# VHH binders against Outer membrane protein assembly factor BamC (bamC), part 21

Target 1, 338 residues: Outer membrane protein assembly factor BamC (bamC), of Kangiella koreensis (c7rcp6)
Amino acid sequence: CSWFSAKDGTEDIDDRYMKSQQDLELQVPPNVKQIEVQDRYRVPEGVIITNRNAKGKALSLDPPQLLLVGGDGVREDSEQSHPTVWVRHQDTPFMNYVSRFMMQKNIPVISSTEKQISSDWISDEDEDIFSQYIGSYNLDGQRHKVTLEIIGQNANEVAVQARNTQSQRLVDDKWVTMNTSKTVASQFLNAFLGFYDTERTKEARERILEEGTINVSLGTNSQGQIALIAERDLIAIWEHLPSVLEDLNLSVSDRDQSAGIYYFNVKEPETGFWAWLWGNDETNAKVDMEPGDYQIHLAATTYGVSMTFKDEEGNLLDSNLVTKIYPEFAASFKSRGK
Key: E = the ipSAE of ESMFold2; O = the ipSAE of OpenDDE; V2 = 0.75 times the mean of E and O plus 0.25 times the DockQ between their complexes.

## First folded at step 8 (VHH; framework vhh_6qgx_2)

Design e5 (from d1 with Y53R F59Y D62Q; at its last look DockQ between E and O 0.02; V2 from the best seeds 0.00; counts 0 for: pae E 19.8 > 2, placed apart)
Fold by OpenDDE, look of step 8:
Structure e5 (fold): chain B 338 residues (1-338), chain A 124 residues (1-124)
Amino acid sequence: as target 1 above (338 residues)
Amino acid sequence: QVQLVESGGGLVQAGGSLRLSCAASGFTFSSYAMAWFRRAPGKEREFVAAISRSGRTTYYTQSVKGRFTISRDHAKNTVSLQMNSLRPEDTAVYYCAADYEGYYLSRPSEYDYWGQGTRVTVSA
């Protein structure tokens, strides 16, 4: 069962998270009852549907749409009639994320409360990538309204339900009501969950950068070259280094993540007649380096990340110079670039 | 230095089992989702399985579902792939990979670190 019925031609959704889940199967934890996908499409032979009021779940003609529950702290609530997930969430109002999602995706909102946000019409005519994501269910001449609602809450989790509240199709230049679809709701919810996961991950990363002291020592890289050693993982240092450079009044000119290289510029001191008057030493580099372009090469080591300094040509900086600038870098890292 | 070292590969008969292990070092293991990919001869690298940072969620390609189990040990900084009911079509070099973002788990380009791979050969 493909997550996003990719088989049905949902082509080129320029959304990475939508593409990433296309062929993946989630292993349901042993404690989570796998929703036996009851073959909703086959009427068992011999079942005479005698009673019009048969409490039987109306056979949905919609293909089953799996919810994105692959993120940590997300689980499906299979007991609900509409697509519902429990999301681990603390500290920040959950609906703020829904609001941000709507805004980022340019989804019009008709109502917003502490527990519910409802969209206006979402159409494929919209240049919004989300409208494209609805794919086969948002065909030419269709529009849909969707609601996200908190339907439950505990100390650590929020239950969020998606509903397709209204759907219309264009017939002879008139909008005509059509049946709503749980698939549309599921797709919408999945889109949100993807967004949510991305945002939470980003926030977590930021917190890591903000929390704790990054100790920097003078040492050597794997090649025995003089380097600064930061006691964090490569990604953390990569993400933090721009702030450090900024703190030191150094300007990042470029970066190559694949190579682990930062390029930065040491500005010429403002030698102006007025520099003396305004004492604005605030714009000068806080490190004793000659003006010019430099490189920092990052590499993971057993003890953290080595930062090897090079000149514009890619030559190693003099060991004395690295030793000289070490205290300022160390202090900046310790202060978290603030 | 960041290292992912795979082990456990070898020759096995169809229907047999293997357990692959990947030892991670040089980075904060708990901050990364881990995955296994494989490359069969003449084919492109393909996603096999992934496990979330916490280890609570696992993902599998359809062809291995029910046969393979991915797990991780935070104390040992290892990720494992239990492969049961092996088939000749499972023959490949298996690669361990780490993804900091841990979101686009099926996309090789999103992974930050890769192992050198371990060869698995399943004979008919």
Scores: ipSAE 0.000, ipTM 0.213, lowest interface PAE 17.2, mean pLDDT 77
Fold by ESMFold2, look of step 8:
Structure e5 (fold): chain B 338 residues (1-338), chain A 124 residues (1-124)
Amino acid sequence: as target 1 above (338 residues)
Amino acid sequence: QVQLVESGGGLVQAGGSLRLSCAASGFTFSSYAMAWFRRAPGKEREFVAAISRSGRTTYYTQSVKGRFTISRDHAKNTVSLQMNSLRPEDTAVYYCAADYEGYYLSRPSEYDYWGQGTRVTVSA
């Protein structure tokens, strides 16, 4: 399918591979190669890989380590009767992350307040594959209810506590009450902390990339013709334009660097069931343009760079068409640093 | 240039077996978790199986546990899906995918690289 090739559909040397490796290294917790030395024993381990089929498909029952502290700014509160950590946090209401965790892990919720969220039963008999990744409390024949609660805060930190509130085991095809477990609570808290660290890292990277955002507006070129105006130098726009076209499912067909011209193609839309099955309708052009070949002429201006759109023959596109496609181009330029 | 190329699909009768392979190039294979997804006619893409960067941990959707086996070969830069006891419900296009971190195993939007897919048809 062509949509599966869209990530690598350019014929140029694709520097996305090098940037992707650098970006992935920036997203990895810094202590993968080394154990950080602190007052507590810490190891960098993935929360989603706490269940292993290590012997005959059985779950690992290794003694749980102390709470996973996978991100900077997390400290344990050892004086609480339930597993509790202080997490560095400002701005957005912290419970948004707890709610998102429950939603994205398909954890059923029985109650939710601005400081507390409680699950319904979580067991290995759920057909949701995520139950096997949340931790060892999800042993065969057991089910648990867990709660995450904000129990305190200061200017830069929020205290989040996990509790295992109910537990049952399967005996003779019936669920029988069993003792609750700090181990279950700790594994649940570790799962949340891993999720939180990942989400905050992604959000921080997105904010950093937005600081380098290319803003594009409608305007005119030096000849008074309608154009997109970017407030960056010509070389920057030239280097970013292939990725912008790819974001919009448009193909670069040729380019003339000395003339400042990119040539691109708008493909015929694919429709119907077979296009949906192969994913081809998901790779249709994201701009409302007639199929065909087009040109973008770049020229330096006083305020940056003008991008003038022309058809295959070199005729100016109608101003209504340029105005219609402008929002998609502007959005792609704005998001280029993701 | 990153590529994931699937092979081994085809037509098979119910109860039969197929082995899918995915050849990876253009990235450091050992740094990526690998997965198989499938899209049945009229349905959304769904997770089938994943394997950790080292190959020591595997994950399966419930409907394929015990029937499908995912494996990887670091020397050949390939990931494979052995599919046994096939059912008509397994009919789909199967896609190979790669994810540097592996945190969101079942979410297609979190995978960095995708193959073009190979079609598997299971006749009743």
Scores: ipSAE 0.000, ipTM 0.108, lowest interface PAE 19.8, mean pLDDT 71
ESMFold2 (binder alone), look of step 8: mean pLDDT 88; pTM 0.906

Design e6 (from d1 with D99L; at its last look DockQ between E and O 0.03; V2 from the best seeds 0.00; counts 0 for: pae E 21.4 > 2, placed apart)
Fold by OpenDDE, look of step 8:
Structure e6 (fold): chain B 338 residues (1-338), chain A 124 residues (1-124)
Amino acid sequence: as target 1 above (338 residues)
Amino acid sequence: QVQLVESGGGLVQAGGSLRLSCAASGFTFSSYAMAWFRRAPGKEREFVAAISYSGRTTFYTDSVKGRFTISRDHAKNTVSLQMNSLRPEDTAVYYCAALYEGYYLSRPSEYDYWGQGTRVTVSA
């Protein structure tokens, strides 16, 4: 019954299952001889979707994964005709998370409003994406459109509903309309909720670390190389840096805690289809860096933590470039990554 | 009338092989995932293997991985389970099942149709 969690809880949902470590075995109280594993907490072995016109047992509207996420402020609305959850949410517009999810997972979007986001065709052509988000290896030759919509709101919660709006299957090299499926909607919703949970966890962690303003200055590391110096301990900076990178629209690609290295990617400026969704430049890197992969090496110094920037090959970035990006990093650290 | 009829069970020595077959009728076979379950004496029914409706994807319980192979023939409306390197712990009644849609392959309650089972006995 132990959830495999990523060591740092900051890993992308896509990698969590691969990097999951067995958490400390819950000590069974001495008086409990048998742990009744409730089936509802079991990790699904696989989701199978074959046809939309089930003549047999109706598939439950309760997506198993929704129950798993329910411990973190998510509850199912069983009164709805479509997969719906109430999510505890405050401060930031909820749909921003949906948008981020779509973007991060490269799910095409055909429409976006304050209350609704609709995907374009999600096809099994991209097997990894398809199986992850629609949740079945059995969807051969299918494509689906899904909508996430806010259908309710109170002071502390948002009701989010998923709908599979269109479905097609490939028959003799032609796409043929098929019935939509609540299962597809549920799986998609689960995928989103996993993402949401990860993001909220990251944010919560950042809040905990916010015991004060982190001042960042331009300085040198122990080797005399240009670096940003953060006036906190190494653990604090290590934990905070992902939030800063996210705030600057930089994507953490990997990390090596033992070596004190963060790997991040500067995305190419979004043009075209996503530009209308996020507005001009909102999703672009907030630092003036060329698109590509970079490294940040963290090391403890007398005055805090040095952050040394390197390129993909491990070469030091030009001093001028580090100086150039310094204000944005400093501002982000000061704002606590918000 | 929906029917799933298992065959191929029997007595086999440890290390031996058996091939189970299930013949389906009375429903659109090609629209259903097919699975094999087994029930050992004194134990609950457990998932063994499943195959997608198209036959492109297969699933196995860990204990049978590398030893068992599930396959289907759409023309004949049959699903098969090739069992190699059989062990005494594989002794059970094996059931064929059909699934239209489901979240948990290992849950018998998710399946729409069931066969009557075929007995497999593996002697030490």
Scores: ipSAE 0.015, ipTM 0.298, lowest interface PAE 8.1, mean pLDDT 77
Fold by ESMFold2, look of step 8:
Structure e6 (fold): chain B 338 residues (1-338), chain A 124 residues (1-124)
Amino acid sequence: as target 1 above (338 residues)
Amino acid sequence: QVQLVESGGGLVQAGGSLRLSCAASGFTFSSYAMAWFRRAPGKEREFVAAISYSGRTTFYTDSVKGRFTISRDHAKNTVSLQMNSLRPEDTAVYYCAALYEGYYLSRPSEYDYWGQGTRVTVSA
């Protein structure tokens, strides 16, 4: 089956993945959550073709269509005149993946729209790895133009169709027109689906890594007052907060763990001729706050921890000020926390 | 005859390890995502971990991340769950499940085939 030979791009990614991994002893760090890469992660040796159109084989000159219909969130739409699958998708604009596929596989593009991308000629004379996805009998002395198009959408799915729009074969060193092929279209669609699965896997790994960082949002505490909200336990935020304050060039002046309060100071900014000469911004507070003493009150909430900002006398800071300083605090918390 | 058979359950001390295995037969294993669920006494089934049909993506419930590892072996038609740093709250019957297509990995109603389960008991 030509798909097994043509899946070189997926094999290449899998090989690099395996080579970058250590044995069990090294890839399971002593104190770290399971990372996106496991030493027991297996790449299927042969992708099993689970859905074929046997009717084409009995009456057609084309070989059976080979679609990847057994993957996560992919199903064939057999009612279409061209190879079509419904793909589960709900976040990034889908055509971004189609465009990346065309560019990464060095597929020449002659047109691109918000729901369609069309190639120029693709042949077995290309030096890139794409020719291995189509299979030798389809590209051996042949060249094709293909189109990928979004032909339908519903709430959580996108219908992707492949069409072989023009085909030629090499006869006596001349390109002669031949009939287009659903088999070529199916092989092209399968190559895209393999790429898509790989990219979604990489994105899933990145999302898993983000769970190891402290994400902070702007919200309200349990008393309805403006606060920064972290989806982590109170002791983790307590332990991390001094490093956040230091990162922002704010001095911790005192703390009361039983009350959940950090006290910090915003120092007077250095100004004048010497400050502009030497780029002396590195020691100034990285937040737009009036110099003085402040408090951060930590409290557990249903969904994490609230951080409420108060002045030296314990009065709530203005909501405009909290909103203004939030981005700098959120950025500092983004580093891996406890 | 579709069959999912779990094994490897038993009694283990807190902090210990167990490896569960699920042998699949009667369907095209490589076309299905595989998952582990568990049911503690008096509770509904809860999602533990899942692995895509290709084995390239894994998913874990928050309470087991970093302690449990799901894997699959296409040559042996098996899916495994390595369970490290076990806690008494991990005590449950563990079920293997297979999914062809679905939106929510954590919902039992999305899954096509189920095993009978294997009991895991973690003593304090």
Scores: ipSAE 0.000, ipTM 0.089, lowest interface PAE 21.4, mean pLDDT 71
ESMFold2 (binder alone), look of step 8: mean pLDDT 89; pTM 0.906

## First folded at step 9 (VHH)

Design f1 (from e3 with E101P; framework vhh_6qgx_2; at its last look DockQ between E and O 0.01; V2 from the best seeds 0.00; counts 0 for: pae O 10.8 > 2, placed apart)
Fold by OpenDDE, look of step 9:
Structure f1 (fold): chain B 338 residues (1-338), chain A 124 residues (1-124)
Amino acid sequence: as target 1 above (338 residues)
Amino acid sequence: QVQLVESGGGLVQAGGSLRLSCAASGFTFSSYAMAWFRRAPGKEREFVAAISWSGRTTFYTDSVKGRFTISRDHAKNTVSLQMNSLRPEDTAVYYCAADYPGYYFSRPSEYDYWGQGTRVTVSA
């Protein structure tokens, strides 16, 4: 959730998000098919979606111009005249998510088809969606209509376009027509994308519980580099990997969902190099890796998700080392972590 | 015809004050965010301050926070910049600008109309 900021553009909530992720331990009772999952990507009250990966930088007071895109399955189509993203999607009909979004946010809908949903008037007076998701200081006393439409589809992705179709502002208690804005459309799309991500994450967690074992194999990523291949979708692996790392006594130090990267630390053994081998110290890393910082790069493949390991500097780990740690990771994934 | 006419510039000593005014005409003033930009000699135009269409929200560049105050009068179609505690580095031509619908206050490319500017010189 590195794309959230305060309404005034001065507060970065990325750290809070990161802290919340680190503090959460998924305790799944046996035989649980569904769990109540807190919305990890819920936009806090009074905050707006800005730009992903804005951590550590001063945030602009201006509404975001860029769409929420990244390696997590969303990419921008910059060639379109309206805000458009390609979203990786293979499950339920995509428009169901749009419908759910509209419903959950109490956004009135005037039309709904298999490819398009059109809102009625959305006003800050009716709902807080603009304040929470669009967050323009000049939107007070305005109302807008928006459409989300699938404008393209390939084997794994749908192209979704947002359009602001009508806009009005309140003048002397009368609604007066004003020009539409791509900014409004973009911000609305971003709000949806945030919702979509949350829902997908939730579903992924549920799938992890239902589907059981995650098989991991040694293979290659799309670049031909040695990698571990997990037989699940990207979101599922993304959500599960912290548990795996924890199970292996590896500490997640950071993550970049937009880039699909986990950062983790191998701790210095307290009782020496052999402590983990003999089981004398349960706090030691359960993999034969040198102490230090490492990276796991996740990417979708034809067979699942590739996990490419890199060192602190971003160099590929030696193939022998990856092969060496493979059994521990595979076992952890199979056990579904803790 | 759209017009933004700045006034109030001049020579002032460091620590002094000036009040700039911009008179707008030829467009629906109340629909626009208004801003002040400045361009110092040899420098690019930079954002100084902005005020939302309603006047409820104001923005300032860091260097002028606490010293400058932007305000607007819908009845008179004017935007003003009260500049206190002026410094030599504040020396610039100050421009009034109007932005519809006013989503990006600090981005000059988003502004639809510009004044001709008024020169402010702060002597040491």
Scores: ipSAE 0.005, ipTM 0.249, lowest interface PAE 10.8, mean pLDDT 77
Fold by ESMFold2, look of step 9:
Structure f1 (fold): chain B 338 residues (1-338), chain A 124 residues (1-124)
Amino acid sequence: as target 1 above (338 residues)
Amino acid sequence: QVQLVESGGGLVQAGGSLRLSCAASGFTFSSYAMAWFRRAPGKEREFVAAISWSGRTTFYTDSVKGRFTISRDHAKNTVSLQMNSLRPEDTAVYYCAADYPGYYFSRPSEYDYWGQGTRVTVSA
């Protein structure tokens, strides 16, 4: 690769991307469980309440019952008997990321196929590697074997499942078989998902920097609706879009990576003599849109990425409006490569 | 200063075995991931096998899985490649390489140090 800062781990990723989105089909936000904060350097921006077990005495919930870490571009498959997530992915063999994860984290591997990689024993000797995800009670005097497997795939998604296949505890200097654990499997899956997110974000940023110019055209998405079209991968456009919005004096208010949605605001114009005098009118939106809240829906397509504009309620914007604002967006995308 | 010296190459019949060895000096061997690459006549250099700095993690290209075994010895500063059930398609010059921390273990351009190579010829 190219040269980058020595600190390009989870500190350099979007915290909203790590936010759990377990329920894409439902209209209600997903439930989240407590996550222990002292053992982690990641600081979530969203509402994820993390307490010590002692401070949560009045709260009867056990923190390790659910997935510890999830991303906005990841959806949980609750129908599976083992922890499973669907991850948006295209272009490269997914198992390359699993292999790199194992190698980079020095995880012992006993078998590897095109769909599955199985670890040898993971024990408290690995605690420094997994301190963010695997709690000491799961490794203290214990060892586990875990498998990551592709169990399903479509054009845009891969289902990856973690299984805890063997577990033992140390009793009188002898390893004794114990029941396997969905918690251990979930923690392992969370460690991989954190690695994967970091790698895809880093690769997308590197592509943006190396390729430069992003050409955007007016076209249609896969549903035949008017959209802006870029011949770049989804992650590259996802990472570049905030800069484009900033160039146009549009405020990003939120984003949902699992759904591929950016939310932005067009502010009320500041006009008149005093706005002119203080230069406040120079920060007005650079696109001809009514003030209000809007959405941009990104989707991977056969030919690249489509960007579909919608109003606050999720209704498609008028084709005339999209055609009117297109030149400013296209110019901003193009200038970022110069 | 830094040296990687391969040995153990030669001529062998199909179905036979060879053990390649790579002696390392001039750097902190125990901190580096190690790999074997090969270049067949008229072909590009390709990844064969990699081993993490601790020796706990190994990966192999598909065509050699189950036949080749990579290992390392920190006391002797060596990495080895045991090649069993050799095929004529394994004929190549084999190179030892070292990278810190071994992140892109299958990319030749990412490796800091390379050996001179040792020739392996597998006759039908």
Scores: ipSAE 0.242, ipTM 0.708, lowest interface PAE 4.1, mean pLDDT 75
ESMFold2 (binder alone), look of step 9: mean pLDDT 87; pTM 0.901

Design f2 (from e3 with S52T S106E; framework vhh_6qgx_2; at its last look DockQ between E and O 0.07; V2 from the best seeds 0.00; counts 0 for: pae E 19.9 > 2, placed apart)
Fold by OpenDDE, look of step 9:
Structure f2 (fold): chain B 338 residues (1-338), chain A 124 residues (1-124)
Amino acid sequence: as target 1 above (338 residues)
Amino acid sequence: QVQLVESGGGLVQAGGSLRLSCAASGFTFSSYAMAWFRRAPGKEREFVAAITWSGRTTFYTDSVKGRFTISRDHAKNTVSLQMNSLRPEDTAVYYCAADYEGYYFERPSEYDYWGQGTRVTVSA
């Protein structure tokens, strides 16, 4: 792991990458078994920054515009000249979410159509909009106008593009025009995507609360592996699964939303003499699984969401075990209705 | 500025009815689940009722089920609590609250905004 150190302590996030020098290769001492740091990267809930496809584009001196693509239903359109994402959307007019976002963040709107919303000046007073996801852009003394626009649509997705249309900086108490920035547009888009994800999650939650039950069956995932199939959308299952695990006295240890993975632990039964007398059966796992760490991989299927179970090492659990735990999971998914 | 303003409290006889109202301003009302809590003298604040963002789903504490009804009006940015068959044990200050996440409706700590409360007194 080459450590990039910035020579001069200047916290300017923008220049840090350019000033990063390759420091000496950290020599792992011979006897230190590579702690397989299970990159349990706590992916912050909802936004996966996938830099993956930045193949070959010339090192734009512009800080890599990391669009926050949600693990499910958001993909970057890298072919566009402006920050653009494809978002899964089916029911509610998409621009309603944009409108709600603007209102929620107290962003002034100068125009709103079925396909486009344009902000008025967003100043440093609104730092929360930009600082929340990519760090403190010194918006001090700057103001920007941004537009979100639907530039494409297919059966299940809308393409949303962000544009920084105007920018000004304060010089000697006068606003002077400055160049617009794709970074500003990307930050704005990311802020919206975060909001959108939250709203979609809440809607999914509400549906669960309303419907009361999620049907789960035994089936196979897309790879033909044994899995539990839940008859809901991925967001709904993702949101509901912690409650199910809790209900089964399984502890969630981590989650990777970008990968659709839950990590959970099966606790050792309290084998104390007193646990027999006083041990509230309420603390033991309600599934017949060996103590240890496990994984649930969620994936969208034609019929809902597949839940594939794996051990700590990432190996598929035995089909018999999955079949064995199926009734308890199914019951739990059904019970936490109202 | 975010504001939740409760109204409709007062003195009522046992078996009577009251309608509480909460007017919300300064935030996106439709993005928040809304709830009513109450605090009786000498007791801790307790959950009474909640309503989801869309208004399609409601929740009640057991002691008020069948007697109280929570509703919301998106056009007016209001949430209401119809209280019927009031009992002396319903005597409390009633608070309106807003929750953006809306996951744990019964947990006061989950709520982002609170009103100042309106006093309800039920006489025997």
Scores: ipSAE 0.409, ipTM 0.777, lowest interface PAE 1.4, mean pLDDT 80
Fold by ESMFold2, look of step 9:
Structure f2 (fold): chain B 338 residues (1-338), chain A 124 residues (1-124)
Amino acid sequence: as target 1 above (338 residues)
Amino acid sequence: QVQLVESGGGLVQAGGSLRLSCAASGFTFSSYAMAWFRRAPGKEREFVAAITWSGRTTFYTDSVKGRFTISRDHAKNTVSLQMNSLRPEDTAVYYCAADYEGYYFERPSEYDYWGQGTRVTVSA
């Protein structure tokens, strides 16, 4: 699985680019969006904030003084004199997200405490692509200082407030003070909230991929051959498969990650009185397979991963055998997904 | 100060192996997707490989698939590129890059931080 982008600088896009684009969609589906994706988080009513608009003469579509409202886990605190929202949040120090926002957007910081972080001058000369959509401080000849502060907290919510603390405009090569603006503060707060939602979504998705149950069904691969199907990404299945094989007392003998192949061995059963006395029965394979060497071929599918079983020569295993061993594999995968 | 420092480049015979390493400092390494790009003389930069911030998903350009392996070590703040079965066409300056958003792994303009590069030369 490989991919190309137009930004690799070729004037001609060859057949490999079209194939790579197809492969990229399978490995990194476009539906992993930070805003307006099926993630329980929606841009509230009002202005739509587009995170990945094509570059151009980008002008903010946000009306002045508009805060994001009505989104899941975000509510406005209109009793405050400065733009303030309550954000659903638990367990992780909230200021970590504020600090990451400032660092990733290369926003200069003049002070940072456990409850607030304050910028130095932010101007339209900043090269941060995301900041081009934040609003008025991307206008030629203006610069602003802003502060984000935690002003309240309970067990599952944090109140974060933005303040525009200083504003200036360039007139005849001199910076002249201008009035501070709730609009600048609101736009800065909205930019942070967009970043925070993006971070929460990424962290939630990675946790689900790491900690969720792995449900395996019997189905077919892209060639119509019998296979075990998991609706997880390929690397998750790849990383769990050794533990699954070990659960079933099967020995991994080799693996080739680039080809997506695991090689494993089913050992001869150890039975008899002495095996019973010394506890060797517990090391016998937990699947009804003939002793020998086998392969599992992993391939990405539109909705997950297929696992195709083959003998040591690479021939497909009989469908009755795959059907017989499937329940033990499925049970082990489900247990390993914890 | 943000730094990405590549090492491990050098001269190697065709069919040989090299391991490139990139040491990161001055930013939260564990929150960034990492990538390797390369540039042969007179050519444009080419995407080589990328790895997500968690390390769970990797991406490769077709010409290196099966020969190169990208990995990362969160404890040491490093990303590595194991290059096996090297060919003369792999000769290039290799660059380490970091991107927080990570949506367009192949686009150099989307990467926040870049290293200075390390030279790899593969002799026939």
Scores: ipSAE 0.000, ipTM 0.098, lowest interface PAE 19.9, mean pLDDT 71
ESMFold2 (binder alone), look of step 9: mean pLDDT 88; pTM 0.898

